VHH binders against F-box protein At1g11810. Designs and how they scored, part 28

Target 1, 377 residues: F-box protein At1g11810, of Arabidopsis thaliana (Mouse-ear cress) (q9sa94)
Amino acid sequence: MTTTMSTLPVVLVDEILARVPITSLRSLRSTCKKWEASSKTNLVGGKATARKSSHVGFILIGDKICSMKLDLNGGDDFVDTSVNQVSAFDGFAISQLFHCDGLLFCISNNHYSNYTLMVCNMYLGETRLIQNRSLFESYQNFCSYAFGYDSSKNRNHKILRNNSVSGGYEIYSLKSDSWKDLNVDLEKSIHLWRLGSVSLKGNAYFRVIKVIEEGVWEYNLLCFDFTRESFGKLLSLPFESLGDEGEGIMVISCVRDDHLAVLYQRDTLGIWISTEIEPNKVSWREFLQVDLATLDGFPDVFIAGRFIVDEEKQVVVVFGQETELDLNHGNAFIFGRDGYFTSFTVGDAPPEDFTSYVPSLVSLQIDKTGKRKARDD

## First folded at step 6 (VHH)

Design r2 (from k6 with T99S Y100I I102V T103K T108V T110H Y111P; framework vhh_ozoralizumab_d1)
Fold by ESMFold2-Fast, scan of step 6:
Structure r2 (fold): chain B 377 residues (1-377), chain A 125 residues (1-125)
Amino acid sequence: as target 1 above (377 residues)
Amino acid sequence: EVQLVESGGGLVQPGGSLRLSCAASGFTFSSYAMYWVRQAPGKGLEWVSEISGSGGSTKYPDSVKGRFTISRDNAKNTLYLQMNSLRPEDTAVYYCARSIEVKYSGDVYHPFDYRGQGTLVTVSS
């Protein structure tokens, strides 16, 4: 039996993209240019205004990509949030979102056999569809992904994929538009978390589980170095997770484009920010510790999903789910010093993913003898 | 030492049935979700079935739903796959796999830390 899977998936994806309105991409590009101008003005002006903090990025609400702007005002703890569905992705059910160097890497996970991988530059309005060379063709839920680039002068952007069933590793190169197999040694007791890695300075950081003995594990971090195409050593965490039996929630995020933050939730909610972070070395400082039992009006069941650190305001914004049975709440919480706690509404459902966004001029066009080119939608 | 040993594969005609078994040892079997996955010649691995540690939850892809049934006997540390109405496209090496369940952000992560050596199923006239 010979298969023509590379031809059929491309035709199907082209039909889906043909339904995306070009005007939606122009609107998003305009928004991204405004974000870029705002960021450059603040940097050139030399003073981050201590009175107003703005955070911009993309969030997943259900299976839809939305743009978000969050303004934290200095008076009366007023929060101004703007969330707009990005219609450029209408027709795709997006399951994962990654950001690196102004590029978005999106995984569409509509159902069996309809998985689509794509890299987008929202600022330039460019999209590249990636032909999936999956070792597990029928069910992508066993794959972990990471997005980064090598340290070469012109940056080769790369995607790492691990199939947890086969244990195999593959790497995709945007410059060559091709996949290759990687021989990566990782201890059998270490397992990559399926959802979410964070790109930082071209490398990717994974949440991992280290199995100590049957039914007993601890949380750790692991860096994949896209220049060396290898994993670093296990990185220490600033909290004890041994023996929590999966009851704790661990989330990671980027801070200032050069540091990691980690959130660990059980009976307390702790936030730590790295003081130094390299592939084989990390040091942490505590940012915030909140005793959830002392907060009047806080939900009895809350599972942290994503967070934003605002060092100027000395607060953290946490998105999550309030119950296991009711996913129709779009509440977010702001935690600060001395028991400061407030909430605001983001929409009808909790965000499943969030990534900060800074526009770039990285081109997705392929200028080679091959027939494959970036999509211009 | 964790061991997973599959058996029950063989040659069967289209429309026939086979029952696969996986003997597990070296761990508390009832504490782990278990999977059947398969690999056809020249193709990648594909998921066939999933069962929770208690046996209370099972999942199947549409390609085998209604034809295949996963089950487990926690007292015997054994996983089973009952395959009915077999088709030529079911020809593959079938593997038993173990996973660790961790809840996060309302979802469950299933990393595979062990896989057996496999058992060959050939559906041919």
Scores: ipSAE 0.087, ipTM 0.523, lowest interface PAE 5.6, mean pLDDT 73

Design r3 (from k6 with T99S Y100I E101T I102V T103K T110H Y111P; framework vhh_ozoralizumab_d1)
Fold by ESMFold2-Fast, scan of step 6:
Structure r3 (fold): chain B 377 residues (1-377), chain A 125 residues (1-125)
Amino acid sequence: as target 1 above (377 residues)
Amino acid sequence: EVQLVESGGGLVQPGGSLRLSCAASGFTFSSYAMYWVRQAPGKGLEWVSEISGSGGSTKYPDSVKGRFTISRDNAKNTLYLQMNSLRPEDTAVYYCARSITVKYSGDTYHPFDYRGQGTLVTVSS
């Protein structure tokens, strides 16, 4: 029932790749090295010679879902980007985008204060509209969302929702197509970050704020375990974030589909990658540390929004904006070792929520058994 | 000790007006964004209005936009909600709430760290 390319037999993976358009195949190969190794042809000047590092996925620019391909090359042509609006979402204003197991979870806000929840399988061309409970339909700006799955054989995909105004939690199950209330005990001093939970190995990781005392808080991480349907212990970060007034910027991202990365920006830009990540345990290693004051031509103000780690090239791609008040710039920077720094532009607004693309065979069709009366024996 | 005390609720006829007040104490009022939220009988909490610490930025959902106005007097540590053209569906307990402002790329996160006890507004003929 539930499967992804990463869990499929090689024969079935090859059959799926044969059904994907050639332009999409080149993009998909960079998401999974196994796919690239099985079907790769690398061309330079009409010959198969050079290597490229490519990242493909979906990105939110303004209120539109776009597909993005990012090719990392050598020299002056280090970056080659392709961004295309996904036509399946024409007519929707998307406020949040989540990815889990080859499925996209989207929150759409229309012309009024109403919003729509959707799960999409882009490979199968299927969309499930999720029935909102009226309780939360006007509270999109206070709701925190997470997307994951449990450890059952066929993976039950689930959505967690928290309304910070009411303090309540509820969980949606894709198999049952229903919501249920969830009794979760979380300290009053811990507040979930509204945007940008990331799915990792079926669980979801949240940025959280822990209030220490009046006007003093710190960043932490918290895991929601979709199998146990409970939060884990607070997970420590590899940097000191204690303070007030929100001076530092923290962003999280997935690496290799099984590790978490964290970016922390203040006067320096630091990136750390987990060496171990579980619901109640984390260990970190430093990937890159950049002193922003040493970079010629770096803007006086830059607010990091999203990032991609390329371990083979030893670089990080950071998307963001040059001013808090000017949202008309979609600037991105590449940072590497020994002061390596370059920039490029992506779209007319700061990009949000990059997520890798993998095809999925998970059907979003509503279980017909749930609509039929049980047959009497 | 942080305290938020709402007042000004009462019975009003459809089309009427009311002004709610919230007296804040125990913290630097001007440093915090403030909210009005409401809970109608048998319904969940609904966001009504938001105002920045300086008063320079306000936000409203479409359900009250053009009818309700949030304001603050930082010298008096007081938050206000002016409600005009009231409808039966505006009947609710109204709460004021404080948030912690934390900057996040492209957005400002405002978790509720404190709310008051509420004031009842009944709109009936």
Scores: ipSAE 0.221, ipTM 0.607, lowest interface PAE 4.6, mean pLDDT 74

Design r4 (from k6 with Y100I T103R S105G G106S T108V Y111P; framework vhh_ozoralizumab_d1)
Fold by ESMFold2-Fast, scan of step 6:
Structure r4 (fold): chain B 377 residues (1-377), chain A 125 residues (1-125)
Amino acid sequence: as target 1 above (377 residues)
Amino acid sequence: EVQLVESGGGLVQPGGSLRLSCAASGFTFSSYAMYWVRQAPGKGLEWVSEISGSGGSTKYPDSVKGRFTISRDNAKNTLYLQMNSLRPEDTAVYYCARTIEIRYGSDVYTPFDYRGQGTLVTVSS
């Protein structure tokens, strides 16, 4: 590990912005202005894409953060993609990427050494290193993370962490730059999915596994409310699953920054979008259903990992693995109506994570206690 | 109703040996992969060893590989950890933990859903 592994100076964060395509920066700025206007009318802000049919975000490719722009313009098969490695993170092996309110939360770890938690504001060029912890040698699957904010004035951003071995929960506050233990009442039959949670309207949504009886489990969703600092009730899914009956793959994503989408793959690929989503209630509508076996030229083995919904174009973009050890190609598939599908390449390896990106004006600078004025001079 | 009860900890000289046991009850022991994890004074939890439900597969971190051996007796619902060539840095509370194995395509998710109360191992002169 080099010195760049321990900190991200502001100059390196500025380099992150320089790696984002120029047209993407224009779209991000446009989105930020629209988000500000939306927020003033008590609407959900944080739109990752401008009104144009374009998607901008960050992806993980082989433990590296890359910027991605995806343009779905010029007809059914017209796709323009650009992927650029973000050099400011070259010293880090990034395992997870989260987005909330224009802030990026990254977990950098080597499971045989230390890990680092960091929150980045790429728009302001600020980074906060949270803690260097080596709680688990050789394993990181004991901890689940979520990123959100409470309803207080100026939004106090928070990170939830569950430690499966201790059974404990703890929460980090960006405002106080401190962790505190959290007493959580959650049934022992409910287990948070190890990888990934989605931030939505300040709250975090987890894929969870509910153990029905020994050897039998099903997928569910669970919301953590960062204002109340508590879990909601299990949220119903628009499909039925049982782990011992036959395996299905469930992935979740954020749509329009105010709705949740769920993808369920078994012998078909189904996508549903929430019509209402709150900590204790959800309702769903079907967006797309595809019989994968009917698609000419589609891989015999495909495991969905991440996805993006484009409601205007009536398509879904799905990133996944075509073979059990597909480390050579970064293929993505676009599924649409009436058996429409096509593919394109996004990088040298399959993307493992994706988060939409919106500029933020939230400062990550830690204020000194006893400060009399905004600055020393 | 699931219970895991560790035993066998104690004070031992550097270079010595200890055998830890974990008595499991309230579930079909042979259906679950089991772990030993430890927590040294003032430090976080550390993975020590893993064993499959059948006992056919075991894994260790480099820090204990060649010194520690995990095993199980499914007829007696008991998990064991044989610790040899103990070092001062092995001083910790040792926990027996149960996981569930849930498959997500090619990915295997193994959360800890139950843990015992622990047994203290002190390695000192």
Scores: ipSAE 0.045, ipTM 0.516, lowest interface PAE 6.6, mean pLDDT 73

Design r5 (from k6 with T99S Y100I E101A I102V T103K Y104W T108V T110H Y111P; framework vhh_ozoralizumab_d1)
Fold by ESMFold2-Fast, scan of step 6:
Structure r5 (fold): chain B 377 residues (1-377), chain A 125 residues (1-125)
Amino acid sequence: as target 1 above (377 residues)
Amino acid sequence: EVQLVESGGGLVQPGGSLRLSCAASGFTFSSYAMYWVRQAPGKGLEWVSEISGSGGSTKYPDSVKGRFTISRDNAKNTLYLQMNSLRPEDTAVYYCARSIAVKWSGDVYHPFDYRGQGTLVTVSS
């Protein structure tokens, strides 16, 4: 697919929405209609002050996938949010969620004992179950995952898997419906974070910890290039880590489908957005700095988990836990310029994962030659 | 220098109980999530339990849930695994392991960077 829903003519978007299964994808259909309204405003040349700051995505609350719409154009409240469990995933306990090119990659586990890998096109109502090559590794819950695609025509979507204990790498191809072992030259001092790679322009970006010496380490980023099927060089961050104390938290997010954002929390909350991001190079610009000690009513303990950047409103929405034991409600905070700070509740528990979503027409059906078919509508 | 020393392993009959201990030194124990992992003869490593730095959050696979309990005493720098209703398939070398991440959002960023020498548990009649 060379056309996403946001770049389709308005008439064609309406025709596609009419084809979405209402019973299985009701929340997503509602969310897509609201997102479409925002996109139509932009397509007709709305001015910056008339643009709608609306964010659409999926979140994990406990083991359930929920659709989320976050509207920052709300009157006196500034924030209007809707969170609805996605019925298409009823019966599955989801532990991890990834998004690439309008497709969701989900890892389902039965209380962390049995793993099922799925790729879903929520817009088309298509799901492909992926046969696990190594049951032993999946049951150990030490695998890290990444989702992307190569530069071939019609994009070959791929999944990278690393078992952090064995150090082995393997890659799955949607077109061939097969796994293969992958030899990678990664330094032993570099450790991939188990949770949370981000897909960006077909490649995956990992948070990594580089061990300098015992008890001394630093945060870095590392790109996996799905076209070359190799890691790039370490990418520098716009801040310095705490070294051996490790009191800082680093989180990454995707902005506008083509830029990477990084959040670093310590005594301050800093957000930077990439000005250039490629497998072997990155440049950063500062977006926001917040001194947490100056915020009246801010919790004594707060651990950032996920975030959304809204450049039009000049704010960041941060999801996290007020304590590591906070399992009863999902508080989110909005930070802006000039000391702007507010909060709202997202759901009954802290979100474990979040990914922005833009629908696409990428088909998961295997054609008569064993290859996935691209859809024409 | 980081050290993790497991103890408490031994021979036990099916249905029996055993308590493993892990003495940690050389780092701020309460700042790290800890794990118990095991390796059966001729098999790979298998995760058997996780515990947060404070001890407030624990996780188990279904294979041991309801039978094993992980706990920690941060004042004593000690990690524990209480194993009940032991089965022959629980026979393995048990290792305690330290997460590399000091601070997180309710989950561990990396499984572990250090593992002890292990303690052998044999379940047979």
Scores: ipSAE 0.081, ipTM 0.493, lowest interface PAE 5.7, mean pLDDT 72

Design r6 (from k6 with I102V Y104L S105G G106S T108K; framework vhh_ozoralizumab_d1)
Fold by ESMFold2-Fast, scan of step 6:
Structure r6 (fold): chain B 377 residues (1-377), chain A 125 residues (1-125)
Amino acid sequence: as target 1 above (377 residues)
Amino acid sequence: EVQLVESGGGLVQPGGSLRLSCAASGFTFSSYAMYWVRQAPGKGLEWVSEISGSGGSTKYPDSVKGRFTISRDNAKNTLYLQMNSLRPEDTAVYYCARTYEVTLGSDKYTYFDYRGQGTLVTVSS
């Protein structure tokens, strides 16, 4: 049985790591010493008598997948972090990762001609390499991906791929271990962002740009329904982006495995959480609004990349790039009420992605009857 | 109206050479990275080469690296593909394509693609 949640107990992280051979654990600890030291150097101690909040997931630092635990110990600026490279991905340069139903979907992309797609169950220690169509490696860098599942009894997990060059869509089924073409109706003025779709309740949510006219566009959200294998209607956002011309930054994240959050950064940093989210309907509430110009010591240039919402502590953790030059380093910021902000380090490079992880009992082994079951609804 | 018009295809012997051209109109050519892509009989679309808007950087998959050269003349709004040491497996319809990658914050977005009608290259003895 599979349960999807936004956080993991500490003990369960230890169980996942116990699946790694002892020699790999030693190598992993050795490799991550600099990140552990960096995190400790940037931590601020204080009176931490409030209830502890913990977030556990996977983070992409450069081309390496690391497990991350983030402990928020109170409103006194005390933050405890643990970052460890996952040895199961040694030898792979990972460009993207996605989470759905306790499974990780990873894309390896070392060079233009070296592409690998893989789905991993870290709890069971299972990995499936995805069979590519004959030309996958020749156009991987033009592809957008989404990971989800359909409403069939045992959840047929699927990968959607959009090739921006051809405009074509194709879908992979874990049950049949095969790709098929999709004829998808999507308005020509709507463009999917290449990176950063989010899985929620088996469906995938995309950031999209809707072009109104040349040089004039707005941000929207779009849901892909893996049961119907079709897109829903454009979903409204709680902020105005028309005429932005790329000055603003929009990021989406999953909250409590059943809601979306959106971050929009310009002069201010705003966070909204959905009060209702369905493939064709959304409503929003404001979670946090921060005036970046009022923050003493905040970088002059900061580009938000990924974020985590902690509703209990009333904070958001934002990963991003502090400069657009080769002066990058792996800082994250925590924003809260009344201008509260602090920082910590997670590595020597800006984090490219973060995904919460939940263990799963979903087997990645091919069932010969899977093709039959894929049609059971 | 964005238009891409390919020319220069034809029948050629293995080991031969062809130069493809693509006449672009309806957009600011120098602002866009341009691509050559191909579709061989019975196969899907394959990326062949990429060139930046300025022409300052080019990229190739290993299957054509060292044999094919992409270039552009921004004053003429024309894209070229020089194909040398042609092999039977290079037989395909070749398309000139426009994609524009926009960086929005930490994310990369492929704006839009247009393809021409294509030009057939047949490598046969």
Scores: ipSAE 0.011, ipTM 0.444, lowest interface PAE 9.4, mean pLDDT 73

Design s1 (framework vhh_ozoralizumab_d1)
Fold by ESMFold2-Fast, scan of step 6:
Structure s1 (fold): chain B 377 residues (1-377), chain A 124 residues (1-124)
Amino acid sequence: as target 1 above (377 residues)
Amino acid sequence: EVQLVESGGGLVQPGGSLRLSCAASGFTFSSYAMYWVRQAPGKGLEWVSEISGSGGSTKYPDSVKGRFTISRDNAKNTLYLQMNSLRPEDTAVYYCARSIEVYSGDVYHPFDYRGQGTLVTVSS
């Protein structure tokens, strides 16, 4: 069932519309009269171009979805943040958040072995609850999720689920509103990380552990191709990560909706950005390398959780926690060239997820035949 | 080849007790976290308990906490589940499952292998 659930804050809508390319804006307007009227009003206000060094999206703080605007103002030394809880989700405990093609995929659970899957179009105020199959009473932490779409002309958005308990794979199609079992050929030595796949150009990228031999593993990346409904080959990382215990921290992020970035933290913090990213190949370039031991005032223990790359300012914004047991600190750090380092506060808890956001006119309404239709208000 | 073989299921009256065993082979048992999961008739899979490779850490959902105890004997490559104060809603097929624990990036990989199961019926 599709229901109206939420609208975006006006300030966030204006920022998002300013970031949409003018050619795309004209195309999107033709699909929805409500959005067309809104976008014309905003363009008359004189903000038709994207802002430099401004980042807008959604973040997960604790178990709540918040809208975030991050401005790097007056040069690298000034940071302005705006974080507001999205009221439409106030009654939900959200554990995972995914973004693909202007749609949000959210997972909510409670203490009673129950969880809800939902896809939301925040701009249109539409929500589709996803029917669960035989695994309705399974805990979400036994499943790895990914969100993407196939290359069909009208983009069939899909959700991949790997249930570690059953050992099986299944895929949900928004177009057919149905699940099907998926026969995927994945080596038994390859294990998907339970949390956090990233959607990129309709496909999903996973952090994976490859078991080389008993007690020895290597970190890699793996792509799930939603068009072919199959995994690609293992993708190499730009750093060495072989060990049997307590290696570094690896985080992945999407850059400008068309590139993948990886952060690897040990005694140093390294960031690499893909120069080419496809289901079966990747090439990397180094963006930044920071020796954490040389930073005056940097915490003795810091665990990177999420990050944003700003190529214009040549900095990276890293969210995380200062201790594994200290959940009350919402500090973020900015790292740049030549030992540039500063900090700021985001909230009272570390952000667990971040997704950049672009509005979508993709309707979540189901017609009489079960297929999505574009809607006018 | 990794093999997990469960045993110890059967019919028991409400309030009774059962001890399940899982014999593991084909891998270094002490290097892996182990789990018990169950599937009740007509229901989905449900997590029951987990134990670290060393046996030093255990976790339970609220539905069984205080009634069930997971343990392991690494010298015998055997996992156990002691079930006390059994209730009709505990009726299910119980499965033994293997997981790989990694601490880099706060990653816990839940399962990569599962056994064929053992039936527990709580009635009469």
Scores: ipSAE 0.012, ipTM 0.405, lowest interface PAE 7.6, mean pLDDT 72

